VH-VL binders against Small ribosomal subunit protein uS7c (rps7). Designs and how they scored, part 3

Target 1, 178 residues: Small ribosomal subunit protein uS7c (rps7), of Euglena longa (Euglenophycean alga) (Astasia longa) (p14760)
Amino acid sequence: MSTRKLQKRKILPNDSIYNSLLVSQTINKILSKGKKNIARYIFYKSMQNIEKIKNENPLDIFKKAVDNATPSIELRTQKRKKGQISKISIKTKLERRNKIALKFIINSAKKRSEKNIIQKLQGEILDAYNNTGAAVQKKEEIEKSKSPVNNNKKFISKNKKSKNKKQKKRLKRKKNIY

## First folded at step 10 (VH-VL; from u1 with light chain L94F)

Design y6
Fold by ESMFold2, look of step 10:
Structure y6 (fold): chain C 178 residues (1-178), chain A 120 residues (1-120), chain B 107 residues (1-107)
Amino acid sequence: as target 1 above (178 residues)
Amino acid sequence: QITLKESGPTLVKPTQTLTLTCTVSGFSLSSYYVHWIRQPPGKALEWLGVIYYSGSTDYNAAFMSRLTITKDNSKNQVVLTMNNMDPVDTATYYCARDYYDFRGYGMDVWGQGTLVTVSS
Amino acid sequence: DIQMTQSPSSLSASVGDRVTITCKASQDISNYVAWYQQKPGKAPKLLIYAASSLQSGVPDRFSGSGYGTDFTFTISSLQPEDIATYFCQQYDNFPYTFGQGTKLEIK
């Protein structure tokens, strides 16, 4: 039997408080390396505050918040010949789409108006849990971009150049007409 | 005691819509994903789809056009709807739970299954 | 779709024997493999997850190993109650897919 490529295990241990891989992944995304103890404090304090506010299991709240912020597709940049750049929507595994959701939640929290980062993060998580807030809005924008190009609009006018449109992975090469 | 139980009709005529209900007990639908899987007689298992904490879903592309999974958290129920049944869809249908936490950990508890026969 | 190719399709062994079943994935799936036991008329029972982690309540004569594409499932000392069909499942990506199964008999 031939040798297959073997990837070394990339083990991120579960966090020590919730015993959760999702929590560990989230903490890693909050701050730059070398600041993980601060990121842990920010996340755990946000979760404690959420529990006090909702009187519910904060891990369950966070898991639903992540699901609500998870898009069904991923947008990836495609480099074309002669320096052209386009974005292509693809369907990837749920783990990768969840990583996108974590970025949406964290980045949106930083832009909030609350007094400190702990309150900002707890506010964004609670909004995402309720299927609202900026992270969910970014997910909804991704969902709207997945529509395929539809039928009779390839050659509308000669008045001006048209931009390349985003399309499914099956986009065929265009022949330059003009 | 952790249980899942599939219920619904056991005989369906071709072209009819199948509706199966998975009733869960001993755990919360807020803490586990639920999958639907079927097994045609004497054949391998086929994954149909999953419903998330949010109520969003992913489906096997082979069934996506005629498959809907929904849930009702207040009744602890997950519902499978499959349109346009054909004799090839004769199978035992299972629901199973999955502790999803950024990754799955196998489907650790399954319902006992319900045999659905599609025939005139 | 990720194909899971399982071998052998059937196996006959004596009580006390060491039994080994293999499963090959059509692409690298890391350790996202589960192994199930299914007895006639019953639902599958999870034995092993993450290629090698023993599910709670499962006897330790059951074990698994592997990473990437090649996976093994072992019963260290076969017992009479182990008569069943065994199959692997990948859960790296949707659709989840299953091996065709290995029917294990006691001879």
Scores: ipSAE 0.707, ipTM 0.859, lowest interface PAE 0.9, mean pLDDT 85
Fold by ESMFold2, look of step 11:
Structure y6 (fold): chain C 178 residues (1-178), chain A 120 residues (1-120), chain B 107 residues (1-107)
Amino acid sequence: as target 1 above (178 residues)
Amino acid sequence: QITLKESGPTLVKPTQTLTLTCTVSGFSLSSYYVHWIRQPPGKALEWLGVIYYSGSTDYNAAFMSRLTITKDNSKNQVVLTMNNMDPVDTATYYCARDYYDFRGYGMDVWGQGTLVTVSS
Amino acid sequence: DIQMTQSPSSLSASVGDRVTITCKASQDISNYVAWYQQKPGKAPKLLIYAASSLQSGVPDRFSGSGYGTDFTFTISSLQPEDIATYFCQQYDNFPYTFGQGTKLEIK
């Protein structure tokens, strides 16, 4: 069997409710093999709850959440001088970076404190939609690990903002004492 | 019914900043990516960049030091800003939409384009 | 950057002829190829996406094929209104890149 033939045959069909490949990919990542009915229930119920909360198209909300959690680069491990292991940032294609975002959202949802997995997932999606939460934080951590060839104004601006916030906090503490 | 329209100055002097506005109608910027593409006279199309649902962007590395793309969903507008224009930047500039759902589907609707001439 | 090498640069054919244009990608891009028609002074029009999928409202005399690096665009029976420049575009990875075009004329 040729690897190229397998790749052509393994494209997931769109999900039946939103007619979306993104949704199919997400459901496939929620649980281990053989538990797709449970994963569908978890995802679709989370989306229904989101729709009630926001009164907006939940697929549009989820797409924006995924965008917000999608890093602009991918970290890869390589051997460096004298056998040391280091990470290098590489700009990979959007589809691969979207897969990273889905993992960030799902893994971050599992770590949340809500009562059940449905509420955990909907909470993480809503946070990512608002450009906040643990998944977006993971994305931002990747983007801070820039290389010299990846001179991103966004990374420089965020680092500068973080420094300025810390300096403003320190000045406020001293003013409060006085 | 679905339209994109580029507007802005048609003549820019070298070193000046170009600002072009893409006004969209008949679809939501929350449901489509928007790309900017240019075509120098008699030459191939050049992709400049894309703005995502979130307002995040990706740029062609050849232009990223000079290029900013922003949008305002409530105004149905996507704005391209390109600093430090040079005569080689003379081109027709297009905006185009792309339905993206874990993969792209080609740029299915383009604006008419606007010719920008960079000359003293 | 992924280079898209398009051939021929120009083509002259008679009404009713079968016309074939090719693009070769500098690396494997799966089926992430689109084909566009551009008439003088007009914006490009999407004809084919995903190498072989016909865009809605496009006549079925237009078709595409290919996977990996080699892609073909075909007009099965050339019509007078098909005078235009045709070009391929890859959308597998940024920057998106375009072929230099094929200027099609009717003789």
Scores: ipSAE 0.668, ipTM 0.836, lowest interface PAE 0.9, mean pLDDT 85
Fold by OpenDDE, fold request of step 12:
Structure y6 (fold): chain C 178 residues (1-178), chain A 120 residues (1-120), chain B 107 residues (1-107)
Amino acid sequence: as target 1 above (178 residues)
Amino acid sequence: QITLKESGPTLVKPTQTLTLTCTVSGFSLSSYYVHWIRQPPGKALEWLGVIYYSGSTDYNAAFMSRLTITKDNSKNQVVLTMNNMDPVDTATYYCARDYYDFRGYGMDVWGQGTLVTVSS
Amino acid sequence: DIQMTQSPSSLSASVGDRVTITCKASQDISNYVAWYQQKPGKAPKLLIYAASSLQSGVPDRFSGSGYGTDFTFTISSLQPEDIATYFCQQYDNFPYTFGQGTKLEIK
């Protein structure tokens, strides 16, 4: 009976500049290919810019932005009997919802058209602060799905088309190597 | 000095609506969550709801249909509205602040509470 | 909802005694537990947060421990001013829930 020692979830330390766990979590979310210093630089520069623009505490601005992007529910995929996939709305703990919000903010920032990632992140945070932007829109989309659509409309997960395209591309790549 | 103070009627008739105001001082509502908690006489504490930095809210499901929490950051006020009051809702009502940074740190400052009696 | 089962409901001890109160959560809540002191006619006062962190300004005779489902609150040396009801609280998930309370009296 392998007594899996309940690995105490390593709590991330607060960041050194703002003394914030939220900031630490955000930096980790920005992190790509293990380049933590770059992630820090991106975040802190964005925050500095925000501070200059708003002339307010950038942490408060960021916290509000995260709140605005935080969905009230989480959509989970449930496998039903007979291979049917349905999405169910689940109320999850606030921490989890905040993680989702951070994901929305960071991913939306990356898709912005500004010249560099600092400006992109800055822009997305400010938009979210104002309850606008792509991150907030994603939140709203999730929340709109909570409506008991009594209608049996088969949410045909459009994602089957993407997996089939990736599989077809993989199969085509394998055929071109022989 | 950091303070929260509950104000409003101390007597409410059954079926009427309770409105309480929490006035804060010494800190900004943009930097703290504010919770509403009540305590019936001689009983345990009951969490009612919370208002976030953005003004978004979460409620105890037991009260969701009749509870609303709003705030005005510029006035340093949080308002609780509870409809269809019943004698069972007789309790001391508290507002409390919570510093939230991806996680809670407990409710570190409470108002003194206000006793609300629901009686015909 | 997460239930917090607090024990004992009441406790009588002498000045200088070690006092221990326990709280059991119905599910794993990590360390998202707070302990409050409530004196008669007063609002609750935060003593411990994150299961074991002492709130600023609180005497060091107060302590907390635990992780997961089982939590303990301790007064190392009971003082006369410690007469109060003590509550545990979880803040892992909404709704936040409190223990039933422990009324502490001095013999």
Scores: ipSAE 0.901, ipTM 0.955, lowest interface PAE 0.5, mean pLDDT 91
Fold by OpenDDE, fold request of step 12:
Structure y6 (fold): chain C 178 residues (1-178), chain A 120 residues (1-120), chain B 107 residues (1-107)
Amino acid sequence: as target 1 above (178 residues)
Amino acid sequence: QITLKESGPTLVKPTQTLTLTCTVSGFSLSSYYVHWIRQPPGKALEWLGVIYYSGSTDYNAAFMSRLTITKDNSKNQVVLTMNNMDPVDTATYYCARDYYDFRGYGMDVWGQGTLVTVSS
Amino acid sequence: DIQMTQSPSSLSASVGDRVTITCKASQDISNYVAWYQQKPGKAPKLLIYAASSLQSGVPDRFSGSGYGTDFTFTISSLQPEDIATYFCQQYDNFPYTFGQGTKLEIK
């Protein structure tokens, strides 16, 4: 029985500018390759731009954006007997759901077409604030999947079909050599 | 001054719908969650639900089928609607604000509460 | 749902006494605990948040401690104005849940 030592939840300090834990969490999510100063710069500049555009408290805008991107449930993958993978809907803590929302916002921002990462992040936050954008769409997709347990639709991971096709091709190639 | 105030009917008949309004002052609904809590006479507090910055909600599962919370930020109002009221729903109903920043910090300001009696 | 078991249900103490109330959570909730004071006919008042943080404007005779499942609320020196019912609350997960309350009286 692996005594999972209850890891004390490491509480991040609030950010220095907005005095916000949400902001700290967001900056950490933006963080790439340990360049924390760059992540801060990106976030704060995005927020400054948002403030100029909306003429409102950028933190409130961001909080609303996060709320809009926050799913009501989390989808978890369960391994069933015989190697079948099923997704189950679980009600998780709001904090966890917010983390997911941040992931959606940041990942969606990165995929945007704006010229630089600041504009991309700004754009995605504003879209999310307006209950639009790719982050919100991802949220909606998760929530739609809550369909009653009855839809046995075997999400056959397309990846297994590809592996089986590759294996079958390998086996066919071996048979043709003899 | 920061205030919340509950308003609505104080007497409801069984099977009828309760509608309460929480009017806030001194702060913006865009910066705080608002919770609804009730307390039957002489009993403990019971959490009913919360409305987020966006207007999204979370409810106690015990009331999910009967409870709706909405808000209008421009009017500084949060509205609770609860259907199919029963005498067991007799309680003082409170709205309370919660500063939420990736975590809660407790409900720091409460309305005075309004006693709702469900009786035939 | 997370259950909050509060003890005792009632207590009587003298002015100047140290008062201690406990709350036990049914699961680990870290420090996501608040303590409230409720006077008769009034709304609850937040005293402590994050298990041990004193709410602004609250006297320092009030304190809280604990982490995980066991939490304690303390009044270091009971004052006449402290007559009230006290409640613990968890806000780790929805639904938020409260303890049963402790009615505090002065002898």
Scores: ipSAE 0.902, ipTM 0.955, lowest interface PAE 0.5, mean pLDDT 91

Design y6
Fold by ESMFold2, fold request of step 12:
Structure y6 (fold): chain C 178 residues (1-178), chain A 120 residues (1-120), chain B 107 residues (1-107)
Amino acid sequence: as target 1 above (178 residues)
Amino acid sequence: QITLKESGPTLVKPTQTLTLTCTVSGFSLSSYYVHWIRQPPGKALEWLGVIYYSGSTDYNAAFMSRLTITKDNSKNQVVLTMNNMDPVDTATYYCARDYYDFRGYGMDVWGQGTLVTVSS
Amino acid sequence: DIQMTQSPSSLSASVGDRVTITCKASQDISNYVAWYQQKPGKAPKLLIYAASSLQSGVPDRFSGSGYGTDFTFTISSLQPEDIATYFCQQYDNFPYTFGQGTKLEIK
């Protein structure tokens, strides 16, 4: 039995509008440290626009968008004998997988073609809500890897052999992925 | 005002499939996760699984091969299907809601439960 | 799986007594602990979440504390209606797991 208190991890306060930890976590990931007021404005304006479009609770919409973008497993890179590289599928706790989903949504939004970041973010959230868009595609790419899903088993899948550094960059259709 | 109610058979023979329906009222399935939990007579509670806002699920690995949870938000229903029932699966089965928002907050409302007996 | 070891397994106390029940988690679960009351023949009722937060409508004689691995549930002044089994539960990671319970009887 433990006789000492463990070091508490800092927990973000809930945001002031939706009283939501998910929202606070999202705002923290939009911009770098020190720009929280701008990140808050971007997120809240996106949510207001979503509410007008859908006439539904925008927090519920965002929660479903995050679920749709949340992968069921996490891939970890592992070196093996003779220098070959492989990936291990592991089942991590939901909070960690939700953080991955937030990263997918935010990074995918930034790459969109809309006029401003507010429209980009609202567009990505609405697409993810409908189980489409780039963030959901990233989630689906993880889940297409060969692994025993939802069982916390480790699984190693072989990727196409690397030819040089450049070849490890993002590719959509690898011969050996299927 | 807020209720969950489990319904389905109370007696099932070994090897048969159990189907239980959780009907919810007073809240939206788009705002809460729903969990299934069971309690064998005189024993501790066992978590079976959860269904997310998206309709995706997570299951207890001990039951994963024979357990399916689905939902229909428009019907306010969450359905548990459990294959290949055995007498050790005799238990009271509950559904419960959980406000999930990057973390859970405990299961704040439970159904009344339904006793399912598995015997010849 | 995260094990929740609850102590004691049973407890007899008099009306007005302070009652304390403990749970130990097999790993750090931050404050992701809930406490439930289950009266005979009824579903569990949530009393405490986040280790120390009192659920709405629950009498303030119930309280909780702890962080990390060691958690405590307290009834400050036992009442006759508190006869029940009490469970801790972690919700840090799936599968969610419950303590074996503490059966509380009133002398």
Scores: ipSAE 0.671, ipTM 0.844, lowest interface PAE 1.1, mean pLDDT 85
Fold by OpenDDE, look of step 11:
Structure y6 (fold): chain C 178 residues (1-178), chain A 120 residues (1-120), chain B 107 residues (1-107)
Amino acid sequence: as target 1 above (178 residues)
Amino acid sequence: QITLKESGPTLVKPTQTLTLTCTVSGFSLSSYYVHWIRQPPGKALEWLGVIYYSGSTDYNAAFMSRLTITKDNSKNQVVLTMNNMDPVDTATYYCARDYYDFRGYGMDVWGQGTLVTVSS
Amino acid sequence: DIQMTQSPSSLSASVGDRVTITCKASQDISNYVAWYQQKPGKAPKLLIYAASSLQSGVPDRFSGSGYGTDFTFTISSLQPEDIATYFCQQYDNFPYTFGQGTKLEIK
């Protein structure tokens, strides 16, 4: 029984400039093709611009923006026995929901019409701060789709069943080779 | 100096509504979550709910139907409203701040608490 | 809800003794644990956050350890002013939940 050492969740360190985990997570989300310096530049310049515009702490503005885009629930796809796919609403950890919000903000920013990615990100953050924009709309869409939260269904993380099925398939394949 | 202070009635009749106000000083409500916690006499602490930067809230499911938390950042006040009070709700009620950055850092500053007695 | 099972419920020790309190979570909560000290008639005071990080201004005789489900709070050398009830708390998920508390007395 391979005692899979519970991989200690590597805690992402805080950002060095803002001392913020949120910032670190955001930079990682912006990150494309391993170009971390570019991602940092994009984020920090956006924050600097926001600071100039609002004359307030840009981190506080960003935190509020993320908060505004954070859904109260998460929609998960459940495969039912007859091949029917249903969406179920589940209450997930705040951290997970915040990550979803970041995804909304970054993806929405990329779709904006501004000329460069800095302005796009800045624009989306400011809109979210004002409880507007595409990221917030996505949040609202999720919340409106609230199917009755069947609180009782223990979402057995499909990941354990899929891993067990893959392991069983691997074990069956090994048995058929000998 | 960073302070939180709970204020409101100390005596409530059964079925009545409790309204408590947490007044904060030395920090901005836009930068901290504020939690409400209660403690029955001689018992453990019970988490009631939290209000976020935006004013969004999460509640303990046990109280969701009768608990509301709101805030006014300009007044530096967080308000707890709990309906249909029962003698079992007799407890010291606390508000506490929490710096949240994708994770909590614990509730680092608490109010002194206010004892609320529910009695006829 | 995540349950925090704290032990012991009460403890009596002498000045200078090493004191250990344990908290077990009903599920893996990583390091999202805080420890509080509550003196009689006072509000809880945060001592430890993130399972092992000492809160600013707290004496270094206080420490915490653990990850996942099992957590430990330690006072390396008990002082008279440490008479209090101690609580563990998880903040991995809402609702936040507390241990039952450990009442610490000096012999």
Scores: ipSAE 0.823, ipTM 0.904, lowest interface PAE 0.6, mean pLDDT 90
Fold by OpenDDE, look of step 10:
Structure y6 (fold): chain C 178 residues (1-178), chain A 120 residues (1-120), chain B 107 residues (1-107)
Amino acid sequence: as target 1 above (178 residues)
Amino acid sequence: QITLKESGPTLVKPTQTLTLTCTVSGFSLSSYYVHWIRQPPGKALEWLGVIYYSGSTDYNAAFMSRLTITKDNSKNQVVLTMNNMDPVDTATYYCARDYYDFRGYGMDVWGQGTLVTVSS
Amino acid sequence: DIQMTQSPSSLSASVGDRVTITCKASQDISNYVAWYQQKPGKAPKLLIYAASSLQSGVPDRFSGSGYGTDFTFTISSLQPEDIATYFCQQYDNFPYTFGQGTKLEIK
């Protein structure tokens, strides 16, 4: 029985400039094709521009932007027995919801009409800071979904039962071959 | 100096609404989450809720129906409103700040707390 | 909700003694644990965050360890000024929850 060593979740270090985990997470989200230096450059230049425009701490501005784009719930797709796909609302950890917000901000930025990615990101962050923009709209769409908030406990229990049933079936099949 | 200070009535009648104000100094509410915590006499701490940078909130489900937290960044004030108070709600109420950066770092500065007694 | 089971509820030790308090979480909460000191009539004071990081200005005789579900708070050499109630807290998920507390006295 291979004791799968619980892979210690690699703790992502804070970024070196702002000493921020949020920044590190964002840079990783911007990351394309392993070009981390480019992702850093894009983010830091965007932040510098924001600082010049607002004459405020760009990290605070970004934090507020992320907060504004953070949904209160997560929508998960549940496959029902008859092949019907239903969306369920789950209250997840704030960290998870923030990851979703970052996804919204980055994806929305990429779709903007500005000439370069720095300006696109800058624009989307500023819009989100002002509680506007496509990222915030996506948040609002999720929150408008009237699906009953299911407590996380029921979803985890069903997935564990399904995995255990599959594992038991695999073990029974192996016993019948010998 | 970084400070939080709770203010409001110290005596509330049953079924009445409690309103507490947390006034902060030495930092900006735009850079910190603010939590409300209470502690009944001789008992453990109980988390009530939190207000985010944007003014969004999260509440303990046990209090969600009767608890509201708001803030005014320009006034450096966070306000807790709790409806339908009961003697069981007698406790010292605290506000505390939390530097949140994709994760919490603990509540590093607390107010001194204010004892609220619910008695007829 | 995540439960934090703290032990012991009370402890008496002598000056200079090593003191250990434990907290067990009902689920894996990684390192999202804080420890607080509360003196009588005062607000809690943050001592440890992220399970093992010492808060600025806190003496190095205080330490924390643990990851996942089991966490430990230690005072390496108990001082008279350390008389207080100590609390663990998880901040992995809302609602935040606290341990029951450990009342520490000096013999």
Scores: ipSAE 0.873, ipTM 0.932, lowest interface PAE 0.5, mean pLDDT 91
Fold by ESMFold2, fold request of step 12:
Structure y6 (fold): chain C 178 residues (1-178), chain A 120 residues (1-120), chain B 107 residues (1-107)
Amino acid sequence: as target 1 above (178 residues)
Amino acid sequence: QITLKESGPTLVKPTQTLTLTCTVSGFSLSSYYVHWIRQPPGKALEWLGVIYYSGSTDYNAAFMSRLTITKDNSKNQVVLTMNNMDPVDTATYYCARDYYDFRGYGMDVWGQGTLVTVSS
Amino acid sequence: DIQMTQSPSSLSASVGDRVTITCKASQDISNYVAWYQQKPGKAPKLLIYAASSLQSGVPDRFSGSGYGTDFTFTISSLQPEDIATYFCQQYDNFPYTFGQGTKLEIK
């Protein structure tokens, strides 16, 4: 069997300090141009600071932060008749949703007001660990926009957009029994 | 050294709610996901669901309406609740741990299992 | 759901034989396959993960290979204690799913 890419060629080795694939994936996403040494310093210093603040295993803290920022679904754009745009919720693989969570954490950290990127990243990780902060808010926004899986039907949400006017309509969301 | 043990009733009447407790030892629930799996007599294993580090869950859609998994890290316990039991739910129920770190690595330690019979 | 189709359903072999069991996934699951041994009345025991990685403490006569949809589990030299049912399992996507099992007996 042949594909465009062999998945093995894309797999990162575990990081050298925590022996963690999650950590390697995170470091790879902090900087976009292969500034690996700087990204490693930023992440490891943030983790060291978190350990001092919490007196807990920082990898466990980070794993919980990522779980809290991981959406349960993804939204895909679908075009409808008469130019309307709607979003369809899709349950994707956990690994893919974890990648989204890492992007939420890193991008939200960059927008924070702290003095430097290390403090920004540690602050966002600690907020996500406590199930709060901008990364978790982005996750919650995704989860509110459509009904969860319904065996007989789906409740489709519609987002209407204008460049000068932003309006979101709240949709009724029914929690499935499970 | 590392153990998981399922405990709870072994006989349940139809329509009743099953509650099983998985008590773990030798590892932390903050470091491993825990799954629930069942095996009806003479049949293949069926995955029921998983509980994450955060306490969030994913369930098999076939059981989702009847199934709740919760945990208490301080008690080293993961609890399965399944409503409206039926004789077809008769099975051995297992909990198992999974080291998850951006991907899984198989379920390396299982509990001994508990046979739950659903009969009037 | 991803179906795991396992062959054969049962197998009889002599001590010292090379035993091969196959598993096909209904879609590409990369190497996210585990193999388990289950003896009567016991919980499954993990032997192989990531298609080919040997679990700690498992004898090296057990091995696995494959990628994508086709996976193979091998016992290089069958021993009397290897009497069991063997299952493949995918962990690429939820729900996790298992093969129907191969019952291995010794002649």
Scores: ipSAE 0.702, ipTM 0.857, lowest interface PAE 1.0, mean pLDDT 85

